# VH-VL binders against q9p7v3: the designs that were tried, part 13

Target 1, 220 residues: q9p7v3
Amino acid sequence: MNKSIFIQLQDQIDKEHSIREKLTAEVDLLDEKLRVLQLLLANCEQNLENQEEILEALEIIKSKTRGLAELASNFPYYKYNGVWDRSIQKVVYLYLLASWTGRLDKSLRPTYSLLSLSEVGQILQVPVFPEESTFHLSIEQYLHAVLSLCSELARQSVNSVISGNYHIPFEALNTIQKVHSSFQVLSLKNDSLRRHFDGLKYDLKRSEDVVYDLRIHKLV
Key: E = the ipSAE of ESMFold2; O = the ipSAE of OpenDDE; V2 = 0.75 times the mean of E and O plus 0.25 times the DockQ between their complexes.

## First folded at step 1 (VH-VL)

Design T4 (framework fv_tezepelumab)
Fold by ESMFold2-Fast, scan of step 1:
Structure T4 (fold): chain C 220 residues (1-220), chain A 120 residues (1-120), chain B 108 residues (1-108)
Amino acid sequence: as target 1 above (220 residues)
Amino acid sequence: QMQLVESGGGVVQPGRSLRLSCAASGFTFSSYGMHWVRQAPGKGLEWVAVIWYDGSNKHYADSVKGRFTITRDNSKNTLNLQMNSLRAEDTAVYYCARGYEDYGDAFDIWGQGTMVTVSS
Amino acid sequence: SYVLTQPPSVSVAPGQTARITCGGNNIGSKSVHWYQQKPGQAPVLVVYDDSDRPSWIPERFSGSNSGNTATLTISRGEAGDEADYYCQVWDSSSDHVVFGGGTKLTVL
């Protein structure tokens, strides 16, 4: 009876498809809020007016990330992590950006530094370095997020000069240089991460060129 | 300068075998997953096979599974495709491409292609 | 088997914006890459990971991906943009790379 075996396989395929659809629906809702926060953080120069919106967006993203983690914990991590991997990279990235720019809390004090993977895990209330294959923040997600931060800081450096803010390019260069030095000693085992890291040299050069141009014109 | 150069293409009869090679230069070959992609005359791109950076994992398109074998020699910076039991529908330009294993691979470096014609 | 659907052809006037779509079931959950291929040449990566662009590609090229549709956008179309364009994803459920059927862009 070959039919019964294939009917059982079809049922399993349908079940797995249903799980992916459920996870994807949750990810889509998270992505919507990530787009909102990214727009709010795009010009992070002092803007007290939108700080309440940023804090609200951060809390919503934290809540939705925890909801996704709870849902995902019911299913095999390595089978389904591709559904949320990119979105969680973006969650980490936006929290890093909010911290760097001083938007993570009411103090409006920029850190001009990186939250560690453990610090991000604590803030989001999501595990790091788990003993078993449960939903967690991965080293690779964190490293991709750090590289994304560097690209955004290089971009904001150009924009900040146009708007007359000459401090941001200096702090961005300092951050990008530290990241570049740290990655140089890392033995990267993931091809996607190596590719992303290869882009860092262009962000570093862009940031250096901005600061160099400011110094030549005696603006910094 | 990063470069991929394919070789080994030609005219072959149905049911026969052919071996394609791809020589890589200008980058650390052993650090990247490698792919074969083909294109029949006047048709679109069709993915053929992938091999991980260390050779530990391989995947094949359903149309070639069991007939084609992808291998690599990291000491010689060479990617190979052994094509057995060739069919008329295997007629295509074969490209080797550099990409990444895992979700969402992108092919940033391509060879110029080598033509394989399967005909009587 | 996962399938990507592209329109067979798109036309754009010089200086105007071309949009090439790539349809796939829940494609917004996948990373989409785009390739440009001119006659007799190998494909060239123009957009990767939905919206990122290689440094050698003009800023006129951009991408987006949400729901069931990914889009390649080419602003200020130029004669040199005439080519076939292919979208591509990695389908993690089958461990296969999937290409769209291709779109011929005409600038005239």
Scores: ipSAE 0.000, ipTM 0.424, lowest interface PAE 12.8, mean pLDDT 85

Design T5 (framework fv_tezepelumab)
Fold by ESMFold2-Fast, scan of step 1:
Structure T5 (fold): chain C 220 residues (1-220), chain A 121 residues (1-121), chain B 108 residues (1-108)
Amino acid sequence: as target 1 above (220 residues)
Amino acid sequence: QMQLVESGGGVVQPGRSLRLSCAASGFTFSSYGMHWVRQAPGKGLEWVAVIWYDGSNKHYADSVKGRFTITRDNSKNTLNLQMNSLRAEDTAVYYCARELGYSYGDAFDIWGQGTMVTVSS
Amino acid sequence: SYVLTQPPSVSVAPGQTARITCGGNNIGSKSVHWYQQKPGQAPVLVVYDDSDRPSWIPERFSGSNSGNTATLTISRGEAGDEADYYCQVWDSSSDHVVFGGGTKLTVL
């Protein structure tokens, strides 16, 4: 019996639905671990008590990201990337935050700087430069992650002052200023990214206010 | 205590104007983007307008573009909505809302209690 | 003309899990926020950026967002959860905030 065009279309719909369900299941598992690491990094003072938990969470996230990459590589990247795009942005963001705050390894030494897209790719063992439809970290995912980092650094600047650490607000402001300057040079083609970038001025303003208050009350 | 208090609502005939105000207190008003959101009786939420923290950029819903003007006075911690050429379809409770932060996806974490605008002949 | 679609009503028994959906074309690429509104009151933010919650909101509120559907999940439902729930996104192509039509949650 020859299949009608409608029967063939239904088979394709069912197949695509099945693929999306499998990818969503892997993303859900990754998202659970991302939430755990986010909570562990929310109070980013140097703290030996939770460092082993952070290292474990980073390794689990790396493993699950690579598992998702392996599964996703069996399917067209641009057709299904919407399923994992937000979660991979969060992976990159949390690795950037862990590196900046000194939680990426046992040294507990903050970098106060950004890992490059290529460096993140090397750490996660995931491609950065795509060939064909292979799963890869995108420039847009990285830029979203950098903007998310700036928002978190502005927030943590307030918390660091409360804890008596006056160095963090200055480093945060320096990072946010450099990101703001760098983004102004870019010609953004992604509407979501353009909107996210428009928000950076609020993070910059909040960070400036913290440093301004410290200078007025401590240096003057 | 962080709060937003709206005022200026009332009953007005079609084609007339009203000016709504929103007084902010308990936070640094000049650091936040501000929005107006309305809700017709028994209906859902409808976004009206946004103004950036420094007043440099504004956006409007298509239904109010050219008729409504959003402004702010950071020295007085006040947000305003000038509503011209009012129509029956503008009848709603108008809420003033503070943006949590653009980087957080434009969520609204603080809302006023709302002020009722009724456009009726 | 971006549109968010919500079911008009959802019912849940006390102590059970309620799930409220928000449908939108490729909504998984957007940040979804959720608001609770009780009669005669202003909306309250319960979930933002898909799955984050304000510190004053209980952990039984959670969210997810992938593909064409975002979901607000309320575990261990309580009578006090009865309200209208709205999803919301920013549509960067129009520079507009878009709200869903709202879902009335009843706890029976």
Scores: ipSAE 0.000, ipTM 0.425, lowest interface PAE 18.2, mean pLDDT 84

Design T6 (framework fv_tezepelumab)
Fold by ESMFold2-Fast, scan of step 1:
Structure T6 (fold): chain C 220 residues (1-220), chain A 121 residues (1-121), chain B 108 residues (1-108)
Amino acid sequence: as target 1 above (220 residues)
Amino acid sequence: QMQLVESGGGVVQPGRSLRLSCAASGFTFSSYGMHWVRQAPGKGLEWVAVIWYDGSNKHYADSVKGRFTITRDNSKNTLNLQMNSLRAEDTAVYYCARSPDYYESYGMDVWGQGTMVTVSS
Amino acid sequence: SYVLTQPPSVSVAPGQTARITCGGNNIGSKSVHWYQQKPGQAPVLVVYDDSDRPSWIPERFSGSNSGNTATLTISRGEAGDEADYYCQVWDSSSDHVVFGGGTKLTVL
């Protein structure tokens, strides 16, 4: 029997639980700011009224992401990365969206272009291309974020036409086409990512349909 | 703030039709996929149908395929479910729910309060 | 057809941790969402994409998903946590949303 063995196991369980709770608390703080930024970016058809709020939210998200990275670096990456993986995907996605819509410093990338994984890492001051046991931005997080961006751009294309902005659909289609072409050369080894990529063909079709309708109406 | 309100439920005889509506407010309806989910009295949740944000894609549970039709009108912020050839087994509270594109695999974050459909002779 | 299996009931003492499982063939390759439903009320999303949580949901709620089992963990259980809990996935092979049968959580 030896009860001390079970007491030691309970101590380990309690320590791991405490680590997950601590990481979850930091993730919750980050998620609150991600929600704010997502709402601010939902209707950004060259509307600059909320620019200061967007820049403030981006800076807070950057700060919270670095704080999470510092905390997480004290623990085994592959044991705890599930606690923050989706939130970090959203961080990358929102930075990609803010950059594409021209909300970030244009010296980084022109409006309507994609930040690379390395550029996102530089902005957030978080490692890319990891060594074992370090917090980092993963290739899969970046690829999920790029696919999420394409879905959002297809959505904004429909909304921008309704609001009378005809430039956004052309730029969105160009971006989605480039992403689609790039993904086709990748050998995807992750079921979640492959599922997400399967959705891209519908985003492409939706974006093509919007542009096709605009061209027909402009000719008439 | 963000709200979904179902209507159109009631008591109907087997073999007849009923049309449910769901009115959305407080968010950009045209940006979200929408679902119908039902729950028979005292039973669990059962998914019925989904429609994409632009209406371009639809999926149905096998139990309702060919009998139910999901539609949406983005100009009126409404989701509809046309239920034909109703059976006693369709008796349930029907909920409408939204799924954001940023949730993978149709996670549903906003739900209506439901409308009761009773198929009884 | 794809099936999710949940225990019909789970009991937890106040202040203790409740664990609700959701079994499915290779469920670890899918994204799992969890809903809380109290009597006479609509479901509320408590965990999405395996382990993420809406901001209005307490940090006591967490999720995991690997292999053939996903788990909803509710730490420091409270009377207000009494409800039915449902897991949900999208089965891409059949193009169907699938719900588990539900688990009734009793506190005390």
Scores: ipSAE 0.000, ipTM 0.444, lowest interface PAE 14.8, mean pLDDT 84

Design T7 (framework fv_tezepelumab)
Fold by ESMFold2-Fast, scan of step 1:
Structure T7 (fold): chain C 220 residues (1-220), chain A 122 residues (1-122), chain B 108 residues (1-108)
Amino acid sequence: as target 1 above (220 residues)
Amino acid sequence: QMQLVESGGGVVQPGRSLRLSCAASGFTFSSYGMHWVRQAPGKGLEWVAVIWYDGSNKHYADSVKGRFTITRDNSKNTLNLQMNSLRAEDTAVYYCARDYYDSSGYYAFDIWGQGTMVTVSS
Amino acid sequence: SYVLTQPPSVSVAPGQTARITCGGNNIGSKSVHWYQQKPGQAPVLVVYDDSDRPSWIPERFSGSNSGNTATLTISRGEAGDEADYYCQVWDSSSDHVVFGGGTKLTVL
């Protein structure tokens, strides 16, 4: 006999729910490791005493990201990418932060520099600029990550002054200024990204104020 | 302790003006965008206006545009809302709220004042 | 104008999971924030940027956002969770903050 429309729709709903639950479980495991790495990177002026833990956390995150990519590749990308989009933004952000603070291999990128989208993709072994709608790092994920980096650098600039490190605020300001200038030439169509970029003005102002205070007190 | 305290509410006749103030303490006021959000008795939340950290940009809800003016004084840690040409439908509890800068989407509100009641009636 | 749609009420038994939805055209491209408001009190931010929690909010609160629907999930419901819940976005096209109509959660 023929199935009713109701039965067919219920089967589809159940299947999609099951897929989202499986993807969410993998994302939750990744998020746990992201929280660990974020804590390890919370202070730019720390010595290399936690370097081994940071490198281990980065490798675990890379492995978990690849596992998520493999699972996700079995399902339509644009239907389910919302499940992992924020976590992958955070993966990119933490790799950018680890690179900027000099925690990655310095032969690839000098301290206080930004990894490109292609470089992050190569490090994570995840495609960029896909040809077949496979799991990939998006331009939007990368741009959000860059903006998140600027916010974190502005925050750490305040803390670095308290500990007597006056170099970090200058490098942070330089990075934020370059990002701000670069973003102004982009034609942004994404609602969230335009809002995130709008907030960059706060990070720039915070960084400028820190450097201004250092100059007034002749500490720089 | 981070807090926001509103003042200036009261009963006012239609067509008159009223000025609300919000005193901020416990955080660097000049680093945050600020909002006004209102709630009519028994109704939901309605956004009114925003002002950026340095006062350089402002946005208003269509219902108040041209009548209300949002301002701030960073030297005094104070946010203000000048309400002109008041209407009965402006009757509400008015909250000041801080823009949560940790939010990537911005215009999330992590700190709210207790609210001040504005009643527009004859 | 951009509109967010919430069910007017949701009820859950103690210890069960409550799910409150927020519908909006292509809301998955926006960042959704959620507020809890108890009678006579100011709203409290419980979830921001779709799924992040402020440090003062218990882990029982979580969120998701994809396509045309965002969802606030409250696990192991407690009597203290009874409140009105509001979703909220920023609509950059109009430069407006938009709130949903609110959902009354009853724990019974």
Scores: ipSAE 0.000, ipTM 0.457, lowest interface PAE 13.0, mean pLDDT 85

Design T8 (framework fv_tezepelumab)
Fold by ESMFold2-Fast, scan of step 1:
Structure T8 (fold): chain C 220 residues (1-220), chain A 123 residues (1-123), chain B 108 residues (1-108)
Amino acid sequence: as target 1 above (220 residues)
Amino acid sequence: QMQLVESGGGVVQPGRSLRLSCAASGFTFSSYGMHWVRQAPGKGLEWVAVIWYDGSNKHYADSVKGRFTITRDNSKNTLNLQMNSLRAEDTAVYYCARGPDYYDFWSGAFDIWGQGTMVTVSS
Amino acid sequence: SYVLTQPPSVSVAPGQTARITCGGNNIGSKSVHWYQQKPGQAPVLVVYDDSDRPSWIPERFSGSNSGNTATLTISRGEAGDEADYYCQVWDSSSDHVVFGGGTKLTVL
């Protein structure tokens, strides 16, 4: 038994704990702002009063995401990306939702359209497809976000009929159908992504049922 | 309190029919997918059928497909299983179980179960 | 059709940790749920979505799921844990619920 080797291991453990604590603190701050935006976007389905607050929340989230990226760039990406992976998925999802609902600058993408991974990267000023393992938006994060968007759009389809908005179900179905078709071309090798994708067929069915009901009752 | 209560079990001869019912209380029945799960004496759990929250979609185990029909009445908070052409291998305790709500019913956990009702198919 | 494989029995000494496995092709891509069933009683959900626990279930129950194996872990085993345990998934390709064959846990 060599105690000097164990002392070196303890030092390394302490250093890694310190790094994880610093990254977790930044993620917690980001998560706080993500909760605010989620609440604002849930309310915007039925009115546009919160537009200024939504835009402010989006800018804060963008700023916090960049701050996290700068901090994370000092450490090995694949060793620590688990600390922020879920939160960055939520960042991408909320930007996709804000764009789809027409809350972002429409000159970039029209309402009811899906932002690409590269477009999200441009908006957040975060790399995509880097040559080195630096902080970046991953394909997996984007795909998880797209699937989350489809679930939310299916939910909004059901609820929009109650509020008298019969246009949203058709736009939601169109988006979900395109996502479903696109995913069928992909060969998914990630277990969590494959689990998430398994839910998409139910989002599609829910959206189809709403549209089918509207057509049967001649509301379209 | 949330509760599921099954009824309609009994002894029946092969080839005949039986109808099981499940009464739900304490939760918004119309928001949840509902399942039937059975267990033969001394054997494991076997899934039988599912019905979506609004009754629009149904799925059956291969062993009962074409013989059993799952239905629901959301106005009465009741789930039903019509069992036709019964066989000796259908002998089991039948449980009514609440699936996830319509938002994520594909995730599949059953958090509320009834006490079960015994169906015996014999001469 | 999709099949889940469990050992028929597992034994654990009081106060020790029991591990019950659930094998399935690429089961890590599915959400796994676990049920406890005592003689003459209906099943009770103890772990859902791989590792989440209902608020009324003791923290000594936990789960994991990766690759081809999901595992239910029961720490500090007690006589009251003796029961049959079943794993369960939703098979999206067939639109079927699939249960494992069950594992009898004995605390001796």
Scores: ipSAE 0.006, ipTM 0.512, lowest interface PAE 9.7, mean pLDDT 85

Design T9 (framework fv_tezepelumab)
Fold by ESMFold2-Fast, scan of step 1:
Structure T9 (fold): chain C 220 residues (1-220), chain A 118 residues (1-118), chain B 108 residues (1-108)
Amino acid sequence: as target 1 above (220 residues)
Amino acid sequence: QMQLVESGGGVVQPGRSLRLSCAASGFTFSDYGMHWVRQAPGKGLEWVAVIWYDGSNKHYADSVKGRFTITRDNSKNTLNLQMNSLRAEDTAVYYCARESWDYGMDVWGQGTMVTVSS
Amino acid sequence: SYVLTQPPSVSVAPGQTARITCGGNNIGSYSVHWYQQKPGQAPVLVVYDDSDRPSWIPERFSGSNSGNTATLTISRGEAGDEADYYCQVWDSSSDHYVFGGGTKLTVL
């Protein structure tokens, strides 16, 4: 009897491993395209060819995200969501960044504004707030993405001054301040999210210093 | 282009002090948090200290807290580490490193060797 | 107090894929960075924020991070990849930076 029980356990371990490998392979393909898009969005050039590359990368990421969602829907969400959670956070982040910078052709928001979780779900054609435990965008993924956006905006504020764009630091500060205030209203039950939010104070201070320096030098 | 150069390393006796410096060039020093990371001979990397871009916040590894002081001078593009009450266990190559986005370290100096021996 | 664990060594044949793991409790909730260090040289960032690469790093370097394990993957291994590899995270609660113990990659 003992051997029969262990053989059954080994079969279950093998099955779970096979599922994780299949999901990981799909995630790896998505991650490859996410790296490409992040590099394109770090380049602030007003290049029509670069804009076409960005739109193409966004569409590929949307397609791959939906492919992952379809595959993942065959398996228990809470058992396997760790395989894709960080990559989906990155998908949301890059869509938020593309929208904020005015690079997303079908943006539902004006430049320098934040897409809601529901709007990201609509764009990606992926559910939010499901009644069943199917593949979906989570509140935690969205909030992590928003915090990642703030870090990137603080970084780009410095670079935009070098390029002679004094409007971006002001818009970045406004966005970071709103995010910071909004997070303080939330009761954060997730340790990872709390850790990420604690870092926001650094981004806020950096952004404030850039704007303050511009005002002192009368660039306003 | 972007460069960090450490200096001030040497051989010192236990209980004495040593000051390390790191000169930054090729980027806007005042925009970045800075780190000291050490590596004992034949051992792994060990984080030592961090200082925020404006000097307003500092954190230290438990092994050096109360003995080491990290400072910066943004007007001179320099990072410093004041090392007091040195112990044999502090023997290591000391690297300065620039904090990258999402709290990694993307630019590193060549390192400076500190040997604490009797 | 947060601890990252890496295997002390990994061997790979030329052209084969090397996988270097970094274990940590709930490490999937952290952003993991990877550094390459060749003998007598300073560390070089090869992967940041779990899976992103600096522009000067070849595409065959990739990363993943989920659950309790982060992984650095080096495809089509080359002799020039021989080095020590370190993972690193930031713990926001203490504002401490934690390195793994390092993995020596040998290309045979």
Scores: ipSAE 0.000, ipTM 0.432, lowest interface PAE 16.9, mean pLDDT 84

## First folded at step 2 (VH-VL; framework fv_felzartamab)

Design F12a (at its last look DockQ between E and O 0.03; V2 from the best seeds 0.00; counts 0 for: pae E 20.0 > 2, off the site)
Fold by OpenDDE, look of step 2:
Structure F12a (fold): chain C 220 residues (1-220), chain A 120 residues (1-120), chain B 107 residues (1-107)
Amino acid sequence: as target 1 above (220 residues)
Amino acid sequence: QVQLVESGGGLVQPGGSLRLSCAASGFTFSDYYMNWVRQAPGKGLEWVSGISSRGSYTYYADSVKGRFTISRDNSKNTLYLQMNSLRAEDTAVYYCARDLSGWDYYFDYWGQGTLVTVSS
Amino acid sequence: DIELTQPPSVSVAPGQTARISCSGDNIGSYYVYWYQQKPGQAPVLVIYDDSDRPSGIPERFSGSNSGNTATLTISGTQAEDEADYYCQSYDSSGYAVFGGGTKLTVL
């Protein structure tokens, strides 16, 4: 039988669709677990009662992420990464947040510090900086996650003041300042990252304002 | 972790028949086109046959058309090549190869091959 | 239909750059793939889509394709790179077509 252009195209479309469906299914499961962890980490305050649940959620997310990685490793990364990019960004974000808040038991960094991409990869046991033909945590995913972290830290700064944890705003500001300085030396060609970076400036301003208020009121 | 293992090769007389098998593991077999590629002793690679993911479509090189039949059993993760009316020029190592592509055929994983010798 | 022509052999000293050509009419309009085959072993994909490298393939392997010639380039060639190299593309019917292969000798 000779290959027909239309037969070939349709068959490839069907194959790709099937692959995307399988990947989507795994991502959906991952997303469900991400929502749980996000709720658990909604407060930067140390909550010993939730610590076990947080650790459990982290392990589940790690497992799901690795499962996705295994499945995705069978396919070209660049063809299907759109299926999981947002979810993986969120995975990285939540691990950054867990580490920053001192809730990640296997954290490679002190509390109020930023995990590197390599460290996140090590924790999750997924590749970083490989050829783009296989599943990996990308630089773009990491940078988005860092920016998301800064936004969350700015938000939590206000909440921490309400709860009487006046050290959090200072740590948050310090982190956001460092991130801001670091991003300034990056050549960002991605429009999405540029837009989020603009958001970072706003978060920095917010954090500065919180700290300023604390100083004025002599709460710190 | 992807693994392809060919079997069924051997010595056969001209005009004889032989059935090759390729056992696949480490990936979702039913998601991929599969192919047979052969290599005569001391010669280059020659595409022989291909089959779609679900087996709905089969393709053959002109040199084997009407004599060879490619098939697959996705429940067993196995690819087959039924070779009939074998000729001396069919003597070769036969590789099963996984097809990974967006739209165009190329082979990202190969088995170690099985030798088919057609001789009187 | 496209016919792919490779030189039968190429020799290179260790550390030098090896270049293996794959010639075909208007081959630059097709995607080209490269396979490495060592004696007694199955072929291994080293380049896909003209210039993309599979995971696990050393960075010293690169590919290009334009006009009537695709080229596999091995920079800093090592002894373990000694092998047969095959280019592959597809004909007008979409069937796989291989070049004749090139024996790379590392002197």
Scores: ipSAE 0.000, ipTM 0.495, lowest interface PAE 12.7, mean pLDDT 90
Fold by ESMFold2, look of step 2:
Structure F12a (fold): chain C 220 residues (1-220), chain A 120 residues (1-120), chain B 107 residues (1-107)
Amino acid sequence: as target 1 above (220 residues)
Amino acid sequence: QVQLVESGGGLVQPGGSLRLSCAASGFTFSDYYMNWVRQAPGKGLEWVSGISSRGSYTYYADSVKGRFTISRDNSKNTLYLQMNSLRAEDTAVYYCARDLSGWDYYFDYWGQGTLVTVSS
Amino acid sequence: DIELTQPPSVSVAPGQTARISCSGDNIGSYYVYWYQQKPGQAPVLVIYDDSDRPSGIPERFSGSNSGNTATLTISGTQAEDEADYYCQSYDSSGYAVFGGGTKLTVL
């Protein structure tokens, strides 16, 4: 065994620790801002006055995501991508939610639809189909984000009845139904995605129950 | 009115130690990464060390690794640099610098610096 | 070990355009930042993300970055622009690295 090999391995271990520490610090700060935006969007139907705060949070998160992309691009992608994977899922999810609810811009016009992976990448200015394993939004991150969106839409459907906004339950149900149909044709070999998708049926039933209740009580 | 004020510089013999402080005001200190950047007399800028907003992670240039320790006290809005085993090559003005975005390592606000001289 | 190379000095007449280069291997793939440092003063950020100006920086300051060269351009150079200018990017570990600095003289 060549002893210089072990010295070289220790040098690499030290370098990897330094890189992971730097990346983790960036991700922790991103997570802090994601929590703020998530709270703002959770009640946005009930608080139209918070739009400036939402737009500010979106810009901060976009800037931090771009910064992470630039930092991460200095290092091998697949060696370190686990550091940001869950946080980037949440970035995508919150942008999907902001678009669906009409909070992505000053128009306040809900789209009631899904941004595609490509559209999210264009908005964030982050690649989605890299040729050389550079920083990118992954298909798995996007699919998890879509499923998380459905859970939140089911929750907001319930809360919107309390607020007297009976349109939202129908739009939520429509979106969740489309997602459910689309996912049924996917071959999900990833255990994490499969478990997440298996839970979608509960979101669908919850959303269906809200719409059914509105119809039975003639509120729509 | 962001302000960064360094202190603790001075003359020290090779092998000696110094502790630098940077008092921060005019911004939410705990939201920002903080850095030390140095400039030897008549020379250019050299990044020395950085620390995450909550102090969980620290980073060092190879030239100071193992000799310098960066730390922060967010309750006192203060950044520190403990410098041990000082060498003549460490002679410089040391600047405290704020990282604007929290991760891009560019420095939107700088203190006026404190001079460290390692001689004799 | 990544090295950013700047000319040691650049001279320009008042009102003319100054160009300060920052050369590095494939530097166009990384963001570049520019700092102005007047004698006895701390550095001031004048360009970030290759070409963006912080609030309070005059329009005559602009930046570009492509290939192996980033450039700070000062159009209509004024006497107050006389300073040292440093470019900054990242080393192989992702930490800040600075160019050697360029002394801009306004004659």
Scores: ipSAE 0.000, ipTM 0.402, lowest interface PAE 20.0, mean pLDDT 85
ESMFold2 (binder alone), look of step 2: mean pLDDT 92; pTM 0.925

